# Designs tried in a protein design chat: VH-VL binders against q9hc84r5073to5261. Part 4

Target 1, 189 residues: q9hc84r5073to5261
Amino acid sequence: CICSMWGGSHYSTFDGTSYTFRGNCTYVLMREIHARFGNLSLYLDNHYCTASATAAAARCPRALSIHYKSMDIVLTVTMVHGKEEGLILFDQIPVSSGFSKNGVLVSVLGTTTMRVDIPALGVSVTFNGQVFQARLPYSLFHNNTEGQCGTCTNNQRDDCLQRDGTTAASCKDMAKTWLVPDSRKDGCW
Key: E = the ipSAE of ESMFold2; O = the ipSAE of OpenDDE; V2 = 0.75 times the mean of E and O plus 0.25 times the DockQ between their complexes.

## First folded at step 1 (VH-VL)

Design n01 (framework fv_necitumumab)
Fold by ESMFold2-Fast, scan of step 1:
Structure n01 (fold): chain C 189 residues (1-189), chain A 122 residues (1-122), chain B 107 residues (1-107)
Amino acid sequence: as target 1 above (189 residues)
Amino acid sequence: QVQLQESGPGLVKPSQTLSLTCTVSGGSISSGDYYWSWIRQPPGKGLEWIGYIYYSGSTDYNPSLKSRVTMSVDTSKNQFSLKVNSVTAADTAVYYCARDYYDSSGYWFDPWGQGTLVTVSS
Amino acid sequence: EIVMTQSPATLSLSPGERATLSCRASQSVSSYLAWYQQKPGQAPRLLIYDASNRATGIPARFSGSGSGTDFTLTISSLEPEDFAVYYCQQRSNWPLTFGGGTKAEIK
């Protein structure tokens, strides 16, 4: 199962459902329903690309966060000496390409394309500050994912699963329900 | 070194609730690296996985027992517990708690508690 | 659920002999298989994880092999303390399941 986001607002779920959602907060992209593989969870923090904060304004991903076991990995893009560079924070500490710990490998291709691999689970996540992609084996994660990436069931009918356990008619409506509650305290909507 | 110890009554009457607690020492139950499981073994028979709990409270149960089983965790006491409702003689077994690592590269069920025999009889 | 079948149910051998224990899964479990040893009155002890990796402190005479549906635990030369019941366990699918066990007994 592959889930992608591009253009700041375009999503493709694990089962291939496409939708557009413009959020300016942190949302659950994917999490395990049952914590079978280290409670693997992916979060996307969104913001306005410019100072224009209107409903039609372009959104940009600010950071991708991965929670796995006791580890938190944050992928973001920052300015270093006037150039954009990928920044990977492993448990809040910056790490370099080639770092690995507890079965998690991180790498950077070029200056901004960050990649996290969990080889034991066949999991791979990439992020460059513009585009996101997560790859999860169907054999391990089937019937055990929820979030904006939908269900990994090979059935698009259940892709728009909302936080309350109901299925929305459109995944655009579903996506808003995956707002991280704590993000409300930061003044986002 | 992490150690697990089961505690609870050794005798339970039919139709009542079996309640056991596992105390973890030498390590924190609030670790995201581990699941905490219950496994039982009826006298002279094999092993049956009952369920697990993650420190967040997330659980999964063996479907054969799911309607009768509840697990809970108390991170402040470094304990997790098992309740089995409506017990019968078929629930007579040695009950083990165990630490479980859900990653192909890690340890599996290790360590185990010493086990506690629970007999269901009137 | 994935059904794990162990054979033989009982293995009668003398100390010094090679023991070969089989575990078969009803569908592929890749390498997500562990082996445990249990002596009378004791909790099971992890021997092998991820099909072929020895757990800490496990003697070199124990080895695991296999992938997919067919797995083998080999004890190259039985010691007196190796006479016990051995269980295989899969983690590929939920619920977690164990085999019925193989009892290694003195001939």
Scores: ipSAE 0.141, ipTM 0.685, lowest interface PAE 5.9, mean pLDDT 87

Design n02 (framework fv_necitumumab)
Fold by ESMFold2-Fast, scan of step 1:
Structure n02 (fold): chain C 189 residues (1-189), chain A 123 residues (1-123), chain B 107 residues (1-107)
Amino acid sequence: as target 1 above (189 residues)
Amino acid sequence: QVQLQESGPGLVKPSQTLSLTCTVSGGSISSGGYYWSWIRQPPGKGLEWIGYIYYSGSTDYNPSLKSRVTMSVDTSKNQFSLKVNSVTAADTAVYYCARVWGYDILTGYFDYWGQGTLVTVSS
Amino acid sequence: EIVMTQSPATLSLSPGERATLSCRASQSVSSYLAWYQQKPGQAPRLLIYDASNRATGIPARFSGSGSGTDFTLTISSLEPEDFAVYYCQQYGSSPYTFGGGTKAEIK
């Protein structure tokens, strides 16, 4: 099963359903329905770019968070001397390409492309601030995923599963229900 | 069936800018799942990665060339381009454009290549 | 940068023989390694990615193995069209780097 996001708002679910959604809060991309493999969870923190003439002007950073067992890995892009660089935080501590701990491997390709592997689960997640892709084996995760990435069932009919357990007519409508409570800041929705 | 085709001058004078364009057919450059790259090969030598670009304009360059290289994309023409400033004889090479893709779209391997275009830096 | 070393530089074999090509990385690249075939006057063609996965359309006689720093490309029984230069490429760290190539030639 492969889920992708690109172009800031375009999504393709684990079963290949495409949709567009422009959220500016933190959303659940994927989580296990039943905590079977370390309660694996993926979150995407979105922001709209706000134009400003001041030094406090915010760019549109994106952060992809991975929760696995008791570990938190955050992939984001930061500005260093006016240039974009990938930053990986492992339990809130910056780590370099090649770092590994408790079965989780981290690498950086180029200056911004970050990758996290969990080899025991065949899981790979990549992110560069603009595009993400999560790859999960169907054999392990079938019938046990929910979130904006949909269900890993090899059947598109159930991809738009909402947080309350109902199926939306469009996955765009489904996507907003995966808002992480308490992630709302400065009018995000 | 994606095809890539390089185009641009085959001869560039020392100190000037080398400019090449890659035209993509059989697939959209803005489909969202792919990155687009330039690789070069000096005569009789091996391959050297130059950089890649995403259709949004985001780039990543080989540090050895970063100060001299700029890539750009034109989604309306389904093209992406390479500029190398202040060229010398060491920049003489066959230049290939290529697509970066696979099961993991952020991987750094190249699944489709253009035929290559020889650029000679000489007075 | 990660340096990729291929050996041997030239491999002289007859059709029907097994070819074994080596690629070594100066630092671990996990399984982020690809193999390409290049014939004279042509662009490289992807053979193997992620160390062991065959690209679309690549014959079963080609196989890749290895992880970390040591990788091997095996051609189980050489066909006439297999005599070419082979390159390995790592994408475990920036910049992406290629090996110097191994030329497979007819004995």
Scores: ipSAE 0.000, ipTM 0.473, lowest interface PAE 14.5, mean pLDDT 82

Design n03 (framework fv_necitumumab; at its last look DockQ between E and O 0.06; V2 from the best seeds 0.00; counts 0 for: pae E 13.3 > 2, placed apart)
Fold by ESMFold2, look of step 2:
Structure n03 (fold): chain C 189 residues (1-189), chain A 122 residues (1-122), chain B 107 residues (1-107)
Amino acid sequence: as target 1 above (189 residues)
Amino acid sequence: QVQLQESGPGLVKPSQTLSLTCTVSGGSISSGDYYWSWIRQPPGKGLEWIGYIYYSGSTDYNPSLKSRVTMSVDTSKNQFSLKVNSVTAADTAVYYCAREGLWFGELYFDYWGQGTLVTVSS
Amino acid sequence: EIVMTQSPATLSLSPGERATLSCRASQSVSSNLAWYQQKPGQAPRLLIYGASTRATGIPARFSGSGSGTDFTLTISSLEPEDFAVYYCQQYNNWPYTFGGGTKAEIK
């Protein structure tokens, strides 16, 4: 099951359905329907504003968040010496390539490409600030995913599953239902 | 110093395909730092966003035109292009290419081409 | 889709006068609003982004204000070159939309 996003708005679901969606809030990309594997969840924050003076003064980049067990891993980009670089926060603490804790491995390839692996689950997530890809084994996650990445069922008919449990006619309509309310951001509730 | 320049035929017959190309100089499409957009303006009327393309070839189009519009990009020539199929007199407009910001909060158009008038007439 | 409504449609003023142009959004666009100037036969020119930030090279007589749904472009003292059409554009929600324009013409 492979879900990807590119160009800030183009999605391919776990079962291969393509759609476009330009949301400016935080959305659920994927979460487990039943908490089998540490309640694995993926979020995309389209306007991630850190408290740092550099980020607040320039712009708010996208961030991909991974929640697994009690861990919170954030993948984003930041400006270093006038150049974008990948930034990985593990439980709100910056970590470097090669960091490993509680079965989670992080890597930075080049300057902006970030990768998180959870080997016990066969899970791999990559993000470079503009493109993400999440790979989940069908054998473990079948019939147990929901969100903007759709279902992992090998069946495109149920890919546009909305938060209320109904299937939308288009995945663009489904995608908006996965909004994470955030009163700190205008229009994100 | 980024400059954009539209090129293409000024006259197109109804039912034909309108094809335009925008050439970018002083900047690079392949950098991935921007979206590249087409906007049109019918004579004496306001502006209508048509769509954008990213250097990867990824696109998004105004729903009012989506069924008839395609865009493409050639990063080796530093160009991006617009096709509008099955044109009618309603497609007569000045067509602009423009650079669009990539990030939320920056999705405005900071550099525009000079525009090219396309007339659809039998 | 967010509808952007500009008023007045036409603003007739003399050089040296203060111009006030209104732009209203059908729902909140936060501060994600831009203003453009278009002179006859020319492409639009970015004036203001983020509701209130002047683009590079824009004279200080241009200022923007507002947030949410109600926005204003102010030209503190009109110069002859300022008589043009002005458009607002929201970039908060897809699809990004333009207002219908306000024509500033010499009285």
Scores: ipSAE 0.007, ipTM 0.489, lowest interface PAE 13.3, mean pLDDT 85
Fold by ESMFold2-Fast, scan of step 1:
Structure n03 (fold): chain C 189 residues (1-189), chain A 122 residues (1-122), chain B 107 residues (1-107)
Amino acid sequence: as target 1 above (189 residues)
Amino acid sequence: QVQLQESGPGLVKPSQTLSLTCTVSGGSISSGDYYWSWIRQPPGKGLEWIGYIYYSGSTDYNPSLKSRVTMSVDTSKNQFSLKVNSVTAADTAVYYCAREGLWFGELYFDYWGQGTLVTVSS
Amino acid sequence: EIVMTQSPATLSLSPGERATLSCRASQSVSSNLAWYQQKPGQAPRLLIYGASTRATGIPARFSGSGSGTDFTLTISSLEPEDFAVYYCQQYNNWPYTFGGGTKAEIK
C-alpha cells in the first residue's frame, strides 16, 4: 500500500483515491485500528507557507511524526547556513543519516530527503518538507489502517473512512475528521 | 550507464526453492535513490510484478506470491536477490530485475536486466 | 487489484502506417501509467511514463495520452524496429499491474 502527499495539499490514499485537502493543524495520516505492529502511527503537522496565506493557499508541511512502539521520530526541514537541510529527531534527540535503534533505521538522501525504515515490517516513510510518502505491506496492514491515507484494502469504496467509523462521500470531508484535538489552536481546522 | 544482470540456476525441481541474484553496475544500490524490483513473464504470457526491496532491507511483495517470496539485498556486492519457495510448473518464467523510482508518480521501471529463464521441471 | 485491459491483442500494419494502442484500467489510475516495448528475446524498454511523458532517448513518433481509466499509445509512422509487443502498466495502486499486451506485427 502506498500513500502520498505533494504540493502541500494533494493526497493519494493507500488504495489510490486522489483528493485535495488544506489543513492548518496536525492530522492523523495513518494509524493502526488494532495495535498489531507496535501501534504504528503517522502524523502530519501542516501550516501556511507564508504569513499572507489564506484559506485558499497551499498548506506547507511543517513536520512528519512517526510513532512506533515507544519511539517517536520527527522529520522536519531547517535552515543551516542559508540552505535547507533535513533534521531527524529520534525521541527528541537529533540523529544523523545511518542511525539505527530498535529496528528503526533513519537516512537522509541528498540534503533534505529524510527516510525512516522499519525493515522487519517492510515499512518506509519518506519526507522532504514538501512531499510525503508511506509504503506499508498489504499482507501486514490490510484491514487495519485508518486516517487521511485511508484504508489499505485494495478497495477505493471504503477509502474515506472517518474518525467516527462512517464512510464520507468525499475524502476531503474524511480528512477533516482526522484532526488531532490537542494540536488545536485559534483558527485551526 | 546503469546495467542490471540476473544470474542463478535455469532449472529448478518442483517443490524446491528458486533462487536468483541481480547485479547492478553503473549505479549504487546504497545511494537510496531507487527501489529494486523483480518482474516475471511466463513463456508467451504477460508481465507480473513480484516485489521490491530498498537498500535498508525493506520489502513488499505481490499478494499473489507473498507467502512464497523473499527478497534480500547485499550492498557490499551491489546485488539484490529473489527466492521463491515451493515452486511448481506455474513458476516457469523469464525473471527480470528492474529499477523502480523512489517517489509516488515515479514508480515505473526505467532499467531492466536482460532476463533469465527459469524452468521448473523434474 | 486493478485490472489493465489492452486492445487490440494484435495489430497488423505496414511500415509507415499510424498505430493506435488502447489501455483501460478497471478504476482510475490518474496519470500514473507507463508504456513498455518488448522485442522477441529482449527485456521490456520504458517508452512513456506519467501517461504522456516520453522516456529519455525515445523517438518523437511515440506519444501517449489519456488519464483516469482510458489511455492511448500512438506511433505516428511505424518503422521496421517498432514491430514488437507493447505493455501498459499502472503504478497508481499497489500491487502494480500490467496489461496483457498488444502485438504490433507486419501485415
Scores: ipSAE 0.423, ipTM 0.802, lowest interface PAE 3.0, mean pLDDT 88
Fold by OpenDDE, look of step 2:
Structure n03 (fold): chain C 189 residues (1-189), chain A 122 residues (1-122), chain B 107 residues (1-107)
Amino acid sequence: as target 1 above (189 residues)
Amino acid sequence: QVQLQESGPGLVKPSQTLSLTCTVSGGSISSGDYYWSWIRQPPGKGLEWIGYIYYSGSTDYNPSLKSRVTMSVDTSKNQFSLKVNSVTAADTAVYYCAREGLWFGELYFDYWGQGTLVTVSS
Amino acid sequence: EIVMTQSPATLSLSPGERATLSCRASQSVSSNLAWYQQKPGQAPRLLIYGASTRATGIPARFSGSGSGTDFTLTISSLEPEDFAVYYCQQYNNWPYTFGGGTKAEIK
């Protein structure tokens, strides 16, 4: 199952349903319905403002967060000497390409393309600030995913699964239900 | 330059196990950049994806073959293998091993073995 | 599984002519579509990935277009070496599935 986002607003679910959605908050891209493989979850924060990112960037960039077991990996971009570079935070600590810990590997291709691998699961996640892609083995994750990436069932009829467990008429309508409430951000509740 | 080469018996009897090995040269299997796949093609027919294995041993198989297929990887030999149990005439095909890239939608088979014909016959 | 249907089954053309090959998916595969060329006795060769991106070393006369369910491979001007079988493949959903192929043959 492959889920993708490009242009900051165009999505393709695990089962291939395309839709457009633009939000200003943090949203659940995908999570396990039942925690079977480390309770994997992916988030997209449209305005990631950390001390490290804020110090290096004029604007709060987008950030993709990966939660696996007790680990938190953040992929974002920062400005270094007038050029965009990938910034990877492992448990809030900046790490370089080739870093690995507890079965998670991080890599950078070029200057901005970041990848997180979980070899034990065959999971691969890529992000460069604008384009996102998550690849999950169907054998492990089928019928056990929800979020803006939808379900991993090879059935587009159930892709628009909302947070409350109901199916929306459109995935665009579904997408907004996966908002992560944050009282610190205006309108993000 | 990366090269893949299939090896194994070209003839297998019905109900026996088909066993093939793919040897990779010019590159390491121990890379997170690739999935290592098997694909087969019956004579005069199209292509069927069998499955892939990651360097860590993680696998995913075609559901149509899952019950009969097992893949393994030997990083020390830079090889990965395919086993298909309980073969029938329907398993007669040219079997290919291939490398699959992982970067940003570049999920393509960029390198292929030359293929090896396996015939199932009594 | 996603069924990939290619048409026509056989395409008879002369060198220098334009070839248009169709590939249809039973459901949307977004842009996760690849094209391969296969000559007799050889392994398939990657031509296009991501529906429209030409692989390294592939001549400019090959182009791919489409998204969702309908895809097209175009050869602007056929060369003698282009007469072969062409396959499309989706890699959006498991399992990966291939089309039945289009044979481009000399008229």
Scores: ipSAE 0.041, ipTM 0.679, lowest interface PAE 3.9, mean pLDDT 91
ESMFold2 (binder alone), look of step 2: mean pLDDT 93; pTM 0.942

Design n04 (framework fv_necitumumab)
Fold by ESMFold2-Fast, scan of step 1:
Structure n04 (fold): chain C 189 residues (1-189), chain A 121 residues (1-121), chain B 107 residues (1-107)
Amino acid sequence: as target 1 above (189 residues)
Amino acid sequence: QVQLQESGPGLVKPSQTLSLTCTVSGGSISSGSYYWSWIRQPPGKGLEWIGYIYYSGNTDYNPSLKSRVTMSVDTSKNQFSLKVNSVTAADTAVYYCARGYSYGWDAFDIWGQGTLVTVSS
Amino acid sequence: EIVMTQSPATLSLSPGERATLSCRASQSVSSYLAWYQQKPGQAPRLLIYDASNRATGIPARFSGSGSGTDFTLTISSLEPEDFAVYYCQQRSDWPYTFGGGTKAEIK
């Protein structure tokens, strides 16, 4: 199952349904319905501020967060000497390409494309701040995913599953229901 | 400083394909938080967004034009291009290329000077 | 698509006067609204992004306000160089859409 986001607003679900959604907050991209594989969860934060953004009026980049077992990995982009560079935070601590801990491997391709692998699960996630892709084995995750990435069932008819368990007429309408409730961002919708 | 420059034929015959190229200088097309767009303006009218492309090749187009439009990127030449198929007089416009900034303001902060394309026999 | 409506179509004022330009969205665009200035024969120039933030190099006399569906661009005291066409643009949803423009002209 492959889920992608590009252009900041264009999504392709695990079953290949395409839709457009532009959010201002943090949303669940994917999470396990039943916690079988470390409660694997993916979040897209559309306004992630780091301590390095000290200037007034500075806007914050996007971040992709991965929760696996008790670990939190954040993928985002920072400006270094006027150039974009990937930043990977592992349990809130910056780590370099090649770092690994508890079955999770992180790497950076070029300067901005960040990758997280969980080899035991065949899971791979990439993010460069603009494009996201998550790859999950159908054999392990089928019928056990929910979120903006859909159901991973090889059936597009159930892709637009909302947080309340009903199916929306459009996946755009579904996408907004995956808002993270504890977001502290003003102007969210 | 980053600068964008449009190039391509200023006259295209009806039913043919309009082809334009935007050259990016002073910065890399494959860097960072940017996406690259085409926007057009018919004489005496307002602005119409055509579509965008990321350096990865991912695109999206205005639904009103989607069946006729293709964009491509050439990172080795620091260029991106626009093709509009089956043109008519309604496609006569000044065509601008522009840079969007996804992580900051997500607005078009740098524009080319524009190139007039006239569709006539 | 989201339809952007600008009013008035033409604004006739004298230098030194205050200009107020309106932009309305057919549905909420939150704060994802930009303003551009276009002088004859030139490309548009970004003035305001995220409804109220001035772009680099834009004079303090330009200010933006509003959220949701109703937005305003204000020029506190018109300079001769400010007589131009102004466009609003939403970036909340695809396709990106522009308003029809407001022309600020000398009385």
Scores: ipSAE 0.007, ipTM 0.505, lowest interface PAE 13.0, mean pLDDT 84

Design n06 (framework fv_necitumumab)
Fold by ESMFold2-Fast, scan of step 1:
Structure n06 (fold): chain C 189 residues (1-189), chain A 122 residues (1-122), chain B 107 residues (1-107)
Amino acid sequence: as target 1 above (189 residues)
Amino acid sequence: QVQLQESGPGLVKPSQTLSLTCTVSGGSISSGGYYWSWIRQPPGKGLEWIGYIYHSGSTDYNPSLKSRVTMSVDTSKNQFSLKVNSVTAADTAVYYCARVDFWSGYYPFDYWGQGTLVTVSS
Amino acid sequence: EIVMTQSPATLSLSPGERATLSCRASQSVSSYLAWYQQKPGQAPRLLIYDASNRATGIPARFSGSGSGTDFTLTISSLEPEDFAVYYCQQRSNWPYTFGGGTKAEIK
């Protein structure tokens, strides 16, 4: 199952449903319904790409967070000498390409493409401050995912599963329900 | 080496549907790090992005063209296609297919077909 | 949509001279800008991505700079094969947009 986002607002779910959603808060991309594999969870923090904060303005991903077992990995992009570079925080501590701990491996391709692998689960997540892709084996995660990435069921009819357990007619409407409350941002929607 | 090749009729009558196909060789259209795009260029003018498609069938179109454009993918033939409905003389252009490397995060159009001229005329 | 404006429309220079091409965005595109070269009868060719990174196989005489709204493509010493039309492209905002092009021609 592959879930991706590009262009700041274009999503493709694990079962291949496409939709456009412009959020400016943190949302659940994916989490396990039943905690079978370390309660694996993915979150995306979004912001406006420029100082223009209108409904039509472009959104950019600020950070992608991965929770696995008791570990938190944050992938973000920072400015170094006037250029963007990937930054990986492993339990709040910056780590370099090649770092590994408790079955989690991190690497950086080029200057900004960050990758996290959990080989025991066949899970791989990449992020470069603009695009993310999450790869999960169907055999382990089928019928056990929810969030903006939808269900990993090989059936698009249940992809727009909302937080309350109902299925929306459009995945754009579903995406709104996966909001993580953020008291720092007035007017998260 | 990845190569893209456009094919389709070079002449289309006004109000009809323009149909083009891009054949990919030297690489798989089902590779997860890429999406596949159409870009056009009217004679003597600049470039206009039309849309892109992922191998799953997921698409996004330029809003100025969205009501008239459909893209599709045939992974078994390693091809993707473009249809533009209700064409007018303004749709006369060289049509390019191109690959977008979104895995790198920079979204470059890194490989292009040679282009095919489509003239809309009676 | 973000409007990309290139200047000058035409740049007349001799081989060996330095070329400086400008691209301006109507709003900030950060570093999410690419440059393409197009010769008559040919498809565009990627030169620069993410404002300053040279694509594979592109000679060192090509360099890109800038961020936000103002970008520059520089050719340090023009070769005969460099006379072509150059396009900038932003991918910060959907839909992705191209500039109108700058034609580099021999004096």
Scores: ipSAE 0.006, ipTM 0.455, lowest interface PAE 14.8, mean pLDDT 84

